# Designs tried in a protein design chat: miniprotein binders against Biotin--protein ligase 1, chloroplastic (HCS1). Part 3

Target 1, 330 residues: Biotin--protein ligase 1, chloroplastic (HCS1), of Arabidopsis thaliana (Mouse-ear cress) (q9sl92)
Amino acid sequence: AMESDASCSLVLCGKSSVETEVAKGLKNKNSLKLPDNTKVSLILESEAKNLVKDDDNSFNLSLFMNSIITHRFGRFLIWSPRLSSTHDVVSHNFSELPVGSVCVTDIQFKGRGRTKNVWESPKGCLMYSFTLEMEDGRVVPLIQYVVSLAVTEAVKDVCDKKGLPYIDVKIKWPNDLYVNGLKVGGILCTSTYRSKKFNVSVGVGLNVDNGQPTTCLNAVLKGMAPESNLLKREEILGAFFHKFEKFFDLFMDQGFKSLEELYYRTWLHSEQRVIVEDKVEDQVVQNVVTIQGLTSSGYLLAVGDDNQMYELHPDGNSFDFFKGLVRRKI

## First folded at step 10 (miniprotein; from S13 with M1S K4R K58R K81R K84R)

Design E1
Fold by ESMFold2, look of step 11:
Structure E1 (fold): chain B 330 residues (1-330), chain A 86 residues (1-86)
Amino acid sequence: as target 1 above (330 residues)
Amino acid sequence: STIRITFKIEAMKMEIEIEITVSDPEELAEIFRWLLELAEWFGADEVEIEVRVEENGRTYKFTIKVSDPEEALRILEEIIRLIREL
């Protein structure tokens, strides 16, 4: 209701003539909708010259598209300088967009006016959402780990290509990214099953060049190499789709097993000792378990001091996912 | 008639929603088995399944909350019987 009279401009950009014709079709039919009755104006990239250039910190569509050599992912882009949710754009319009389409915004806001619990993403943050399809519901949540890995590998690849120092981006299970003990990003996945396929929408936020709220990749880089060239959101996103498409193909062909060694090298939890508090007959009993990896379902696999294997589940939705863990014997 | 099944589950903070449309109530047993197996795979203790039936311009809605497969089968058979009486 509060956003029902808002207006939104979406710039459509295709890698090739095939995607450009899709963009023209969408514009001509005015096919895209948003959940809050926000009025949507569809604009082709060729028409969008006035939305950029007075602020060179806007997402550079040409830089991104020139970097794309993928077959499926990242070839159709939707951009807006401000959006309420990149995830809503791709998820609400899944059937109208090519699978693998990506929506990017410079600023993400939750609504008009500021109240407690209003989330926003400032300029400099890489905010994007994209789509994919899967058929096996049992492995759908594992896509979060594939995406996380692709983000970390994309940052490494861009640093390597630019001769920059190593930025050790680590994965905090299940969907957070950390550097030097501070959160720099997060992943949100949702899925709907229709017509015998899971329609998966993936949202990613990565603090590349934003001064707030925590740290960002460029702040870490300046601390390590003050005279270095800085990371660009467009470079990371391009590298992300290159890595993700390869990892996704391996994942779909050979399962998550094919990525496990690299994943465990990258996450924070190898051999991590965790205290689990169990309530036994009105007493709190503390147990120490050691994280071994992931279960087949994608939860944490741990071993107790009794040498028994456990699956760890969150007991609530606290800010720290590891608070209130409950163990289940396997 | 049109029978629409919806099912939601959360696994590792990822929301999964399933919506299936069938015309024959006998297909519900296979769908319920699949949904219950998925819930068991992710360790869900309780599951909600919504069945919406469109018949003669009227809408009927059944909501199933179950944690026991035998109870789920009993409820499923009752729902199929009720749909056939429509």
Scores: ipSAE 0.684, ipTM 0.870, lowest interface PAE 1.0, mean pLDDT 83
Fold by ESMFold2, fold request of step 12:
Structure E1 (fold): chain B 330 residues (1-330), chain A 86 residues (1-86)
Amino acid sequence: as target 1 above (330 residues)
Amino acid sequence: STIRITFKIEAMKMEIEIEITVSDPEELAEIFRWLLELAEWFGADEVEIEVRVEENGRTYKFTIKVSDPEEALRILEEIIRLIREL
């Protein structure tokens, strides 16, 4: 038998009375579950004085919620000072939560990174997961690009509003974020199709104010403007939802084409020459291709020196897609 | 009877799971065609579809692993015949 005395408290916070009534309903029904044997306690923000600390280490629920002017996303928040996975909270409870709900934690001690690698977040990381719905499975993976773009634009927007230097956050396809050649964040998306809709859960980790593992936004900022004020996780998350809601509306109405110009200005791969491996009979041959953009399915579009167009796919042997690209003639 | 179809695919590091429940086995052909089209769209070389049937308190499981969509459809025809004889 699996035995556990472990417990987890989830603090529920709504933007308005509508979301507050949802939180009360969830608490009264004790409706939320975690995938392990962890006992879950649901607590309204008004009841959580011992968990909602007035210090710089804890996510400031009021600061975040006061910044929210969205109509759908970010209006219902779930917070815990420590979780195994914000992604599991929203994905396993998708039907119980308002679509657009966000789960935030200060520490995620068994992260789900991509390809089953273990990732543990340090203090100062912005760690969150939220939900959305889509209907067309062919474009579902493109949501990763919409989210990536919303993160980069949110950082830019916060810096502009605070009179700070531009931090050039770039996108490494398909779901990594970089500054000065170092990874500062990543995006994890999963989806389950049920009841004729794709239930999409989006997880984001962004190194805002942590000293490890690589770099963080505030370290870059201090190098550029040592005497300036610093970025706060709550500001970035608020700006993220403002940008994401607008980009998501464009994406759903007009497709990813509406965002492509901004995306290609933000990613690392314009005119990038990469090595691909081809199987010719029983031989593996290396060729060089030049990245042109994305295909309609969301893979890399490239042109070879033979002036032929190719779609680039990972070979499945590396966690870094660019260390094992294979091409398919279009 | 209750028929559950499970399909998993990964595209651009995003995991997509499709679970569909139907009561009429004639609906399976349309669902399979849709799943095979999605797999082709993302360039999958091999397709795996699980069909679970619950009938009279018993569970039957069929797994289809193929690289050829026409073979998948032929196997589906046999699975539909088997489900109807339960």
Scores: ipSAE 0.720, ipTM 0.888, lowest interface PAE 0.9, mean pLDDT 86
Fold by OpenDDE base, look of step 10:
Structure E1 (fold): chain B 330 residues (1-330), chain A 86 residues (1-86)
Amino acid sequence: as target 1 above (330 residues)
Amino acid sequence: STIRITFKIEAMKMEIEIEITVSDPEELAEIFRWLLELAEWFGADEVEIEVRVEENGRTYKFTIKVSDPEEALRILEEIIRLIREL
C-alpha cells in the first residue's frame, strides 16, 4: 500500500526576525505548494522541537542556523525529514521565498536529475536546493561552476577548521563532484526567466555519510584517519553558503574570470585529451583534442593537433558526456 | 489579448526556461531577437519557441522550430500578422 496520505512536513527556520516573520506569514497563508499537489504541513522551528526526535541522524537546524553569518544566502531554511525533491520546493515556491532560501532534506525519494535519473539520496547524503536571481542570461550556466567551487572549498574549509586531513574534492565538468575518481556529488541548476530576471534554482547532492552507491566524504576520511571526527552535513552546508556568497559576489562583480584559476585548479580536465566525433559528410571522424579551459559561454575550450581552438558541445544523445562531445570551430 | 512566449534552452546541463507575457504583438519581434541571440550564444542548432495567444476565451498555440535565425524572423512576422487578425 503506497501510503498516499503522508503529508509532507516542512519546518520553516529563520536566521533573524525578518526571516522568522516570513516563516509565520507562509505558515498562516499555507502558501507553500508542491508540483504534485502533495499535502504540505508547514511547521515553525519553534513548534518543531516536539517533532524532531533526538535522532542523531536528522539535520540539526540549530547547528546550521547558528553557523550562518551570510547576508543573503541560507538565512531562510526549509527542512523536511523526507521529501520528494528539495529542488521542487524552492523552484515551485520561488516567488514566496526570500531569495537565497534553502531547502534541505534527510531523505530525498524523487530527486530530479537532469534526465530520467531520479536522484534517490540515502540517509547521510547532503541534499539541498537554494534560490538566486541573475540578470544576464549569457552567464546563467556559469552559476553551476560557482556552486561546484563553493562545495569543494566548503569541504576544505571544514576539514581545515576541524584539523582533518585534506579531502580533495574535484570537479568533473559540468556539474559533478569527484573524490579519488569516484562520484561523490552533483549539481542541478534550473532557471526560469520571469519579470526581467532569471530565477535560478540550484540543487546540490553531496555524499557526506552515505556508504552507497559509490563513496562518501566520511568514508574517505576514515580511510586516511580512522580516529578522526566525521564531517557533519550542517557544517558543510554552513561553510558552503559562506563560500558561495563570496564567490557569487565576485562572479557578479568581476565575472567568472575571477574564479577561473581556482576552477582550473579544482577540475579534472587540465590538459585532458578527449576524442570528439565530427560528422564529415556521411562519415564519423574521430579527432583528438586537448582541453585548455572554458569558453566565455562556459563550454569546454579545447585545442586540436592542428592548433585550432574548438568549443566542445555535448551531444544530448550520449550517455557518456565526454564521448558525445562535438567540436565547433571558434 | 495576452501573448505568452515560452522558450527553453539547455546549456551545459542547465535548463533555462524563458517565459514572457506581452499584450502588444509588436513587442514579440524584440523578444524573439533576444531569444535568438541567446540561442546563438549557446550554440543551439535548433530553436523551439512556443507562442500562446489568449483572445476572446480562445487559446491559439504556435510552435516555431527553426535552425536559421532569418527564417525564425520571417515566421515571427507571419505569427504577428496572424495575431493581429484575431
Scores: ipSAE 0.706, ipTM 0.892, lowest interface PAE 0.4, mean pLDDT 87
Fold by OpenDDE base, fold request of step 12:
Structure E1 (fold): chain B 330 residues (1-330), chain A 86 residues (1-86)
Amino acid sequence: as target 1 above (330 residues)
Amino acid sequence: STIRITFKIEAMKMEIEIEITVSDPEELAEIFRWLLELAEWFGADEVEIEVRVEENGRTYKFTIKVSDPEEALRILEEIIRLIREL
């Protein structure tokens, strides 16, 4: 049986009449494209109601859209049961989509990881990407930290509202999410400068209900509270956009400094001793430094045993940044 | 003439691509200074900037790869000169 060139179906959902008219416009123009020239079929939410079976572990569009009370983020939703990449959808169509548009998929099979690790998200993974705009290029990378915080706080917010024990999602700098020392998520951001703005595409993967490859939030939750109601992807995503919009506003108004305390309470790296490699001529010298925080650029700030402050840069060769850090004097 | 500048930087694992299109070569100097400032801010060891010029149905491509910002500016001045002579 020839694997039929499975046309990618994109369901377009609008929170209000404004976003719904955008969805109609996009469908009528057939303007959404994928970078691999995969045939795209655009479907409005109103037309898709007959396609989604109630018993499917598919992303519940109505549950998510009803939870959204944000002004800018998550009001325009693209859902697909299966995508190569949510990031490719939002980044390649950035100019056609409202700012703050989100793409969600149940299964992502060509997710861009920074490494050759194809993030194949099994069912139960929350895979989404969304768009935003920034003006100051110097702080564009800090958006990863704002997103990380919003995910960690969204999980807590859902647990709180459901009367569940908190799942302690921690940040591994710069863009990974951990629970109990296991990676449960990651953030991928890309940006393109156009029309005097940084067009930022934010991709998030979070293991909510997928037991592989490491653990998931619901597995951790079952371990703490076996009889508990499980977390839903829709609940987390809704809570995420509420936290993110708030944190993004604080970040744009007051800078990342307004979020630093929360970031340092949430990350893994407080007073962490790390080995850095200095190239002194033809010799590699290992030095130990203690992580103190972030620099204004968003690198790790560390202190040496010499009491000198250093900015820690990735060497560009190591997948784990903590294995390939180079120190620069500040 | 259409002049397109492309600059790519990776900062904290985030890929940032800057694409700017101008019609006047004199605007390049300000853009380059801004790009170099961003590169310095993120502690880039090397700056790679591509300048593409489309004129009279021909495309000219200039690639600057330098570790020294002052060298980058000198190369830019030469590129601007070459563009003016097209």
Scores: ipSAE 0.711, ipTM 0.896, lowest interface PAE 0.5, mean pLDDT 88

## First folded at step 11 (miniprotein; from E1 with T6R P69E)

Design J5
Fold by ESMFold2, fold request of step 12:
Structure J5 (fold): chain B 330 residues (1-330), chain A 86 residues (1-86)
Amino acid sequence: as target 1 above (330 residues)
Amino acid sequence: STIRIRFKIEAMKMEIEIEITVSDPEELAEIFRWLLELAEWFGADEVEIEVRVEENGRTYKFTIKVSDEEEALRILEEIIRLIREL
């Protein structure tokens, strides 16, 4: 037939026998669903030789799992060579999966298998989503900043351990990652509160080895050290969970204040002067403020030339939050 | 009886959905206050709250849009009155 039915194979992989027994239980119950009613086949890593290739183009499950030293995050992995959304896999199946489970794909695509126009992400991107729980709704959005910091520190850690030059990945508030003024990644978080807990699903895309659309980490590395070993998605993801688990524990125990100094050294906005737009009698008046940091709610904290403190909010009219900022006096 | 509350808010590009199941309509005032305080914390001007009631084999659905706590209280009192008539 010109069009084929959509199907999806999910390979389940555990760090230890405990997680492997969870994977067997999920397969036997066939308990994982996708929101579009795509047929799902659950496959244990031990059974998936035809899908799990030992080549440079496929995510290396063994390399990743050998790197994992965490107690909670990254110990249960779901992989497929192609998925519509790693985020949907973990968010739609939150209650069925161990908290901290991660879904990874080599390629994400837009559209369904029955459409004629399926767009695929560039190969070489690290595309993953994982889960966590929180209890305090006021600080839930700050998790985006913790994740961003864990990504930047993971890249530094991998470079240090491999004897490579430092790649200076920066954070653009609230959820973008940059190198040399070009976007290399982004974070997407959603949350559902049920049973007195916020179930948080975190999606991350990071340009590790893709040539387009902007730049990638390995392109930057080749420019700095042409003969060096290149970064692998598996190494970065392992380092990410190591850093994230430590930062998450600090965040939960001591609040975001415990991470603020490192965060402000890593983001792009320290002492940044920005234009805010005030509406006065049907006129738009532009004023300049200087970014100082984050408010307790996670918005931008700024000071005006009048020495007053403001909280900055986007006006909703632009993809770039820094166009059309609106200030609120605090 | 079973009452289900659904509430959504977006803060710094993160979507937060809250779903609460309540057995006593008098608990709704406390829940709405919590939801509105959370919304105010993130600077939300207006919120949409869905209330779904399942009693005696029947399902009733209410959707409210509010911008302040006193408006929410007035609407909440009306919802409590309607549920008592069931």
Scores: ipSAE 0.658, ipTM 0.834, lowest interface PAE 1.0, mean pLDDT 84
Fold by OpenDDE base, fold request of step 12:
Structure J5 (fold): chain B 330 residues (1-330), chain A 86 residues (1-86)
Amino acid sequence: as target 1 above (330 residues)
Amino acid sequence: STIRIRFKIEAMKMEIEIEITVSDPEELAEIFRWLLELAEWFGADEVEIEVRVEENGRTYKFTIKVSDEEEALRILEEIIRLIREL
């Protein structure tokens, strides 16, 4: 079987003339590359309209781009029907892309999960990655929480605007999204410091219309309101960037403290009792602590039965951070 | 000489890679302090810093693995000495 030289098609979309000229420039230079040296074909949105069959299940570029009213985020879009990783597209091409550029795919076949589990995003998953810049390295990890909040509030905003019942998307610290105790999404951030800035690549996966491997937002919605109009990936992504830009501005101006109350209302961990493992000499001692919030660094803040405050660190061995927490005295 | 510093940290399931390029070895101390402060802020018990020096078409690689600032600065002084001897 000839391994078809699976050229990756990237459709470049600009919200305005500025981003459209960037798209033309990138195409003309053929400057976008993938880490695996996969052959990339750059296509402008204006050219793609003749190539994209109206597959009702493909990401609707026009629907998304028409919804975007942001100043910085989501104004430059890269779409592909199939990608190895949206994160690889934006991270590897960070310097070539406008800050706030987003890459979206219908199918991601080699998604970077932290586990060896390839996040295969089936059709109906919202898989996207976008770029941002930060200056203070100490708060760079907190961007995951801002993104998490923006996703949860975006789903709310779409439900509210559509007159749908509320889908309660909750945050499992540090970067997972849950509905009714089932994982429906996750966030992957990476950063590279260059030219005196932290270049942050944010990857998000959200189960919108994919019934596997757990559940999706539309399955939950159908369970609550069978005759309801379904959520569209484009609607959620548009709402996400509107929420994210607002929250990012608050975060950059006032710090994460401005978002903490909303975060604690949205996360799963308020007053949660967790077991932490302390190494005392050659013995592992289990202690119980109660989660109170986040520390300034973004770790879990917890109180012991001794009334001591602790910062909870992952042990580095456990995939589920809640199974491998170590306490540090504050 | 071109000196490239690489540092990686993982905080709350986020990988942060820092790459800095300098021409003056005297800038290394400030960079190291900043990296160590960042590592400490995230509660790292050990810091690994890679220093690459490109001189006369040769690449020298130093990997520093330290648990405290004082050790890091001592090793850095040795590296700076070695760079000056190139």
Scores: ipSAE 0.717, ipTM 0.894, lowest interface PAE 0.5, mean pLDDT 88
Fold by ESMFold2, look of step 11:
Structure J5 (fold): chain B 330 residues (1-330), chain A 86 residues (1-86)
Amino acid sequence: as target 1 above (330 residues)
Amino acid sequence: STIRIRFKIEAMKMEIEIEITVSDPEELAEIFRWLLELAEWFGADEVEIEVRVEENGRTYKFTIKVSDEEEALRILEEIIRLIREL
């Protein structure tokens, strides 16, 4: 319907009175905007509770917000049942929102000519975007690894708390999440630098309870323990912000070194042998390298059969970012 | 009297856009060196820097798209010289 395409309702929810007053201010000024001339209607959670009945199978705002124990991240939430992009909401309105604000939607779709690397989602997928600030551009892309680790640790924590079997969610460099060789999630980060700070917007999609297009965490659980309770998006998101806030503080204070042993235990690439192709004149020469970790810039660190260390970069032509890597001297 | 610099880079699938506004062209040299160092840090094959100058209601736009750091710095120094002549 055109009415759905012409307007968007955003529900605002704050953890405490401080965030609730911010939400009231935003509503009174109607200060949030979206690309593409979409009209935005801002609704306070208190107003939405009086209008919505309980048979709506949607993200539970109160359950999530009551679980939040963080001091910065996840304390201000924006929700809509259907959005073109949670990322656009937080990135386009970065200056108007408290840093650490999160936008969640039940269903995400793509618009004409909008973003590269769009994550379309059916109901049951945990789709969210949130904001942070950094000052050192050289380490900004490493935030993707911090976020990835926080997602995997959040899933582990929820499973442990509920007595559920281990779901081995692994990280595929640089920004994908896998279980049993199938992709279950992805991370998208963008940044704008203004006024001496990098404004970072982080988007995450995680297949928690969606039947399509691939597998999801709850499908894996049913295969392992058919009678088990299932994972809820709200539980995972709450655990995510708890882990992320701690990891982010460590990262900003001590660098990625503070997280790297846990990261390397979680990623797919320990001791992975990779064939890279080099051109010498008109000949293609294949070399074998073994992945050792990450370089300071966040690319892959590898050792060749010559015992020399290399940084691996994509060639820019592959749909699979890991495919087509080339060596660069360190 | 208003100078805007825009720079975009992509590293590990993350897009980073930098926009800096200054009023004094003497500040440009430090900014340009910082941007070029960042591009080199991430191993960028090609850099694009846009400089937009607004002076007395007129707008001047300079676009730098090069694959060589030394060439880029030389061009940026020429642009700084041209801005000082306004």
Scores: ipSAE 0.718, ipTM 0.881, lowest interface PAE 0.9, mean pLDDT 84
Fold by OpenDDE base, look of step 12:
Structure J5 (fold): chain B 330 residues (1-330), chain A 86 residues (1-86)
Amino acid sequence: as target 1 above (330 residues)
Amino acid sequence: STIRIRFKIEAMKMEIEIEITVSDPEELAEIFRWLLELAEWFGADEVEIEVRVEENGRTYKFTIKVSDEEEALRILEEIIRLIREL
């Protein structure tokens, strides 16, 4: 069977005339490309009415776009019903897209994970990637924490607005999201320095409505709310950009310190005892430390039983992220 | 001659790629210092820097592993010398 050259369809949506003209320009030039040279078909939102089957499971472009009141983030949307990676779309086309552009897909089949891990997202997951720019390389990794906070606060805001019970989305450092001890999401950031700026591509996956492989947000609400009032991907994404823009502005103006207290209230690691490894004269020594917070670089700050402060570095080889921590004296 | 510097660092599961193109080899020292400062800030013990020089249709690739600024500068002076001899 000839694998039909399934052209990847990208629907371009602009919040205002400015972003709409960008969408037209991109379509006319056919300038958006994928890394694998997959054939891309660019479609304007105004033309897509016949392509969006009223499949109740498709991302509702109008619902999202009508919710957006941000100045910089989420005003230019690329949607696809099926995509290899939202991260590939925004990162590969960074120079062609407005800063703050977002790519969303209903199904991601080759989602970029860390290193070689491919993340496949079933229907019901909120899968998106967006762009931002930063100037200070030292704080670039901290954007993951700002994003994580914005996701957790967006879920709260949507729950509050809908009169839903609170869903306690917690952060597992550095970039995972948990509910009731189960992973429900994750953040992947990459950055490329160009033209004296760090071009940051932020990928987020959040399981909103698919109970597999672990749990989803709506599974927590099951039996507490009517199905008609459950969380929608569009609502969460809209709330995310509102929170993120606010937190990003605070972060850029005042640094991560302005968000640190909220981060520690939201993360899993307050006073956590962890085993860390020291390399002393080619011997591995295990020590127990207590997590206190984050260092200025964004690593885990911990205190030893000796009252010495340590920065905890992830060993890239450990599957158990907390077992592979190496302490550095600071 | 076109000189391209590529540096990659992973910090807290974020990949940061720095790619800089310079026309003047003398700018390399400042860039190397900046890269080393970033590496130190993220607690890297060793830094790998790729330098690519495109001259007369040939590409020369240097991979530099450095632990400190003094070593980096010595290697850089040697690279600059080699570039000037091309």
Scores: ipSAE 0.710, ipTM 0.894, lowest interface PAE 0.5, mean pLDDT 87

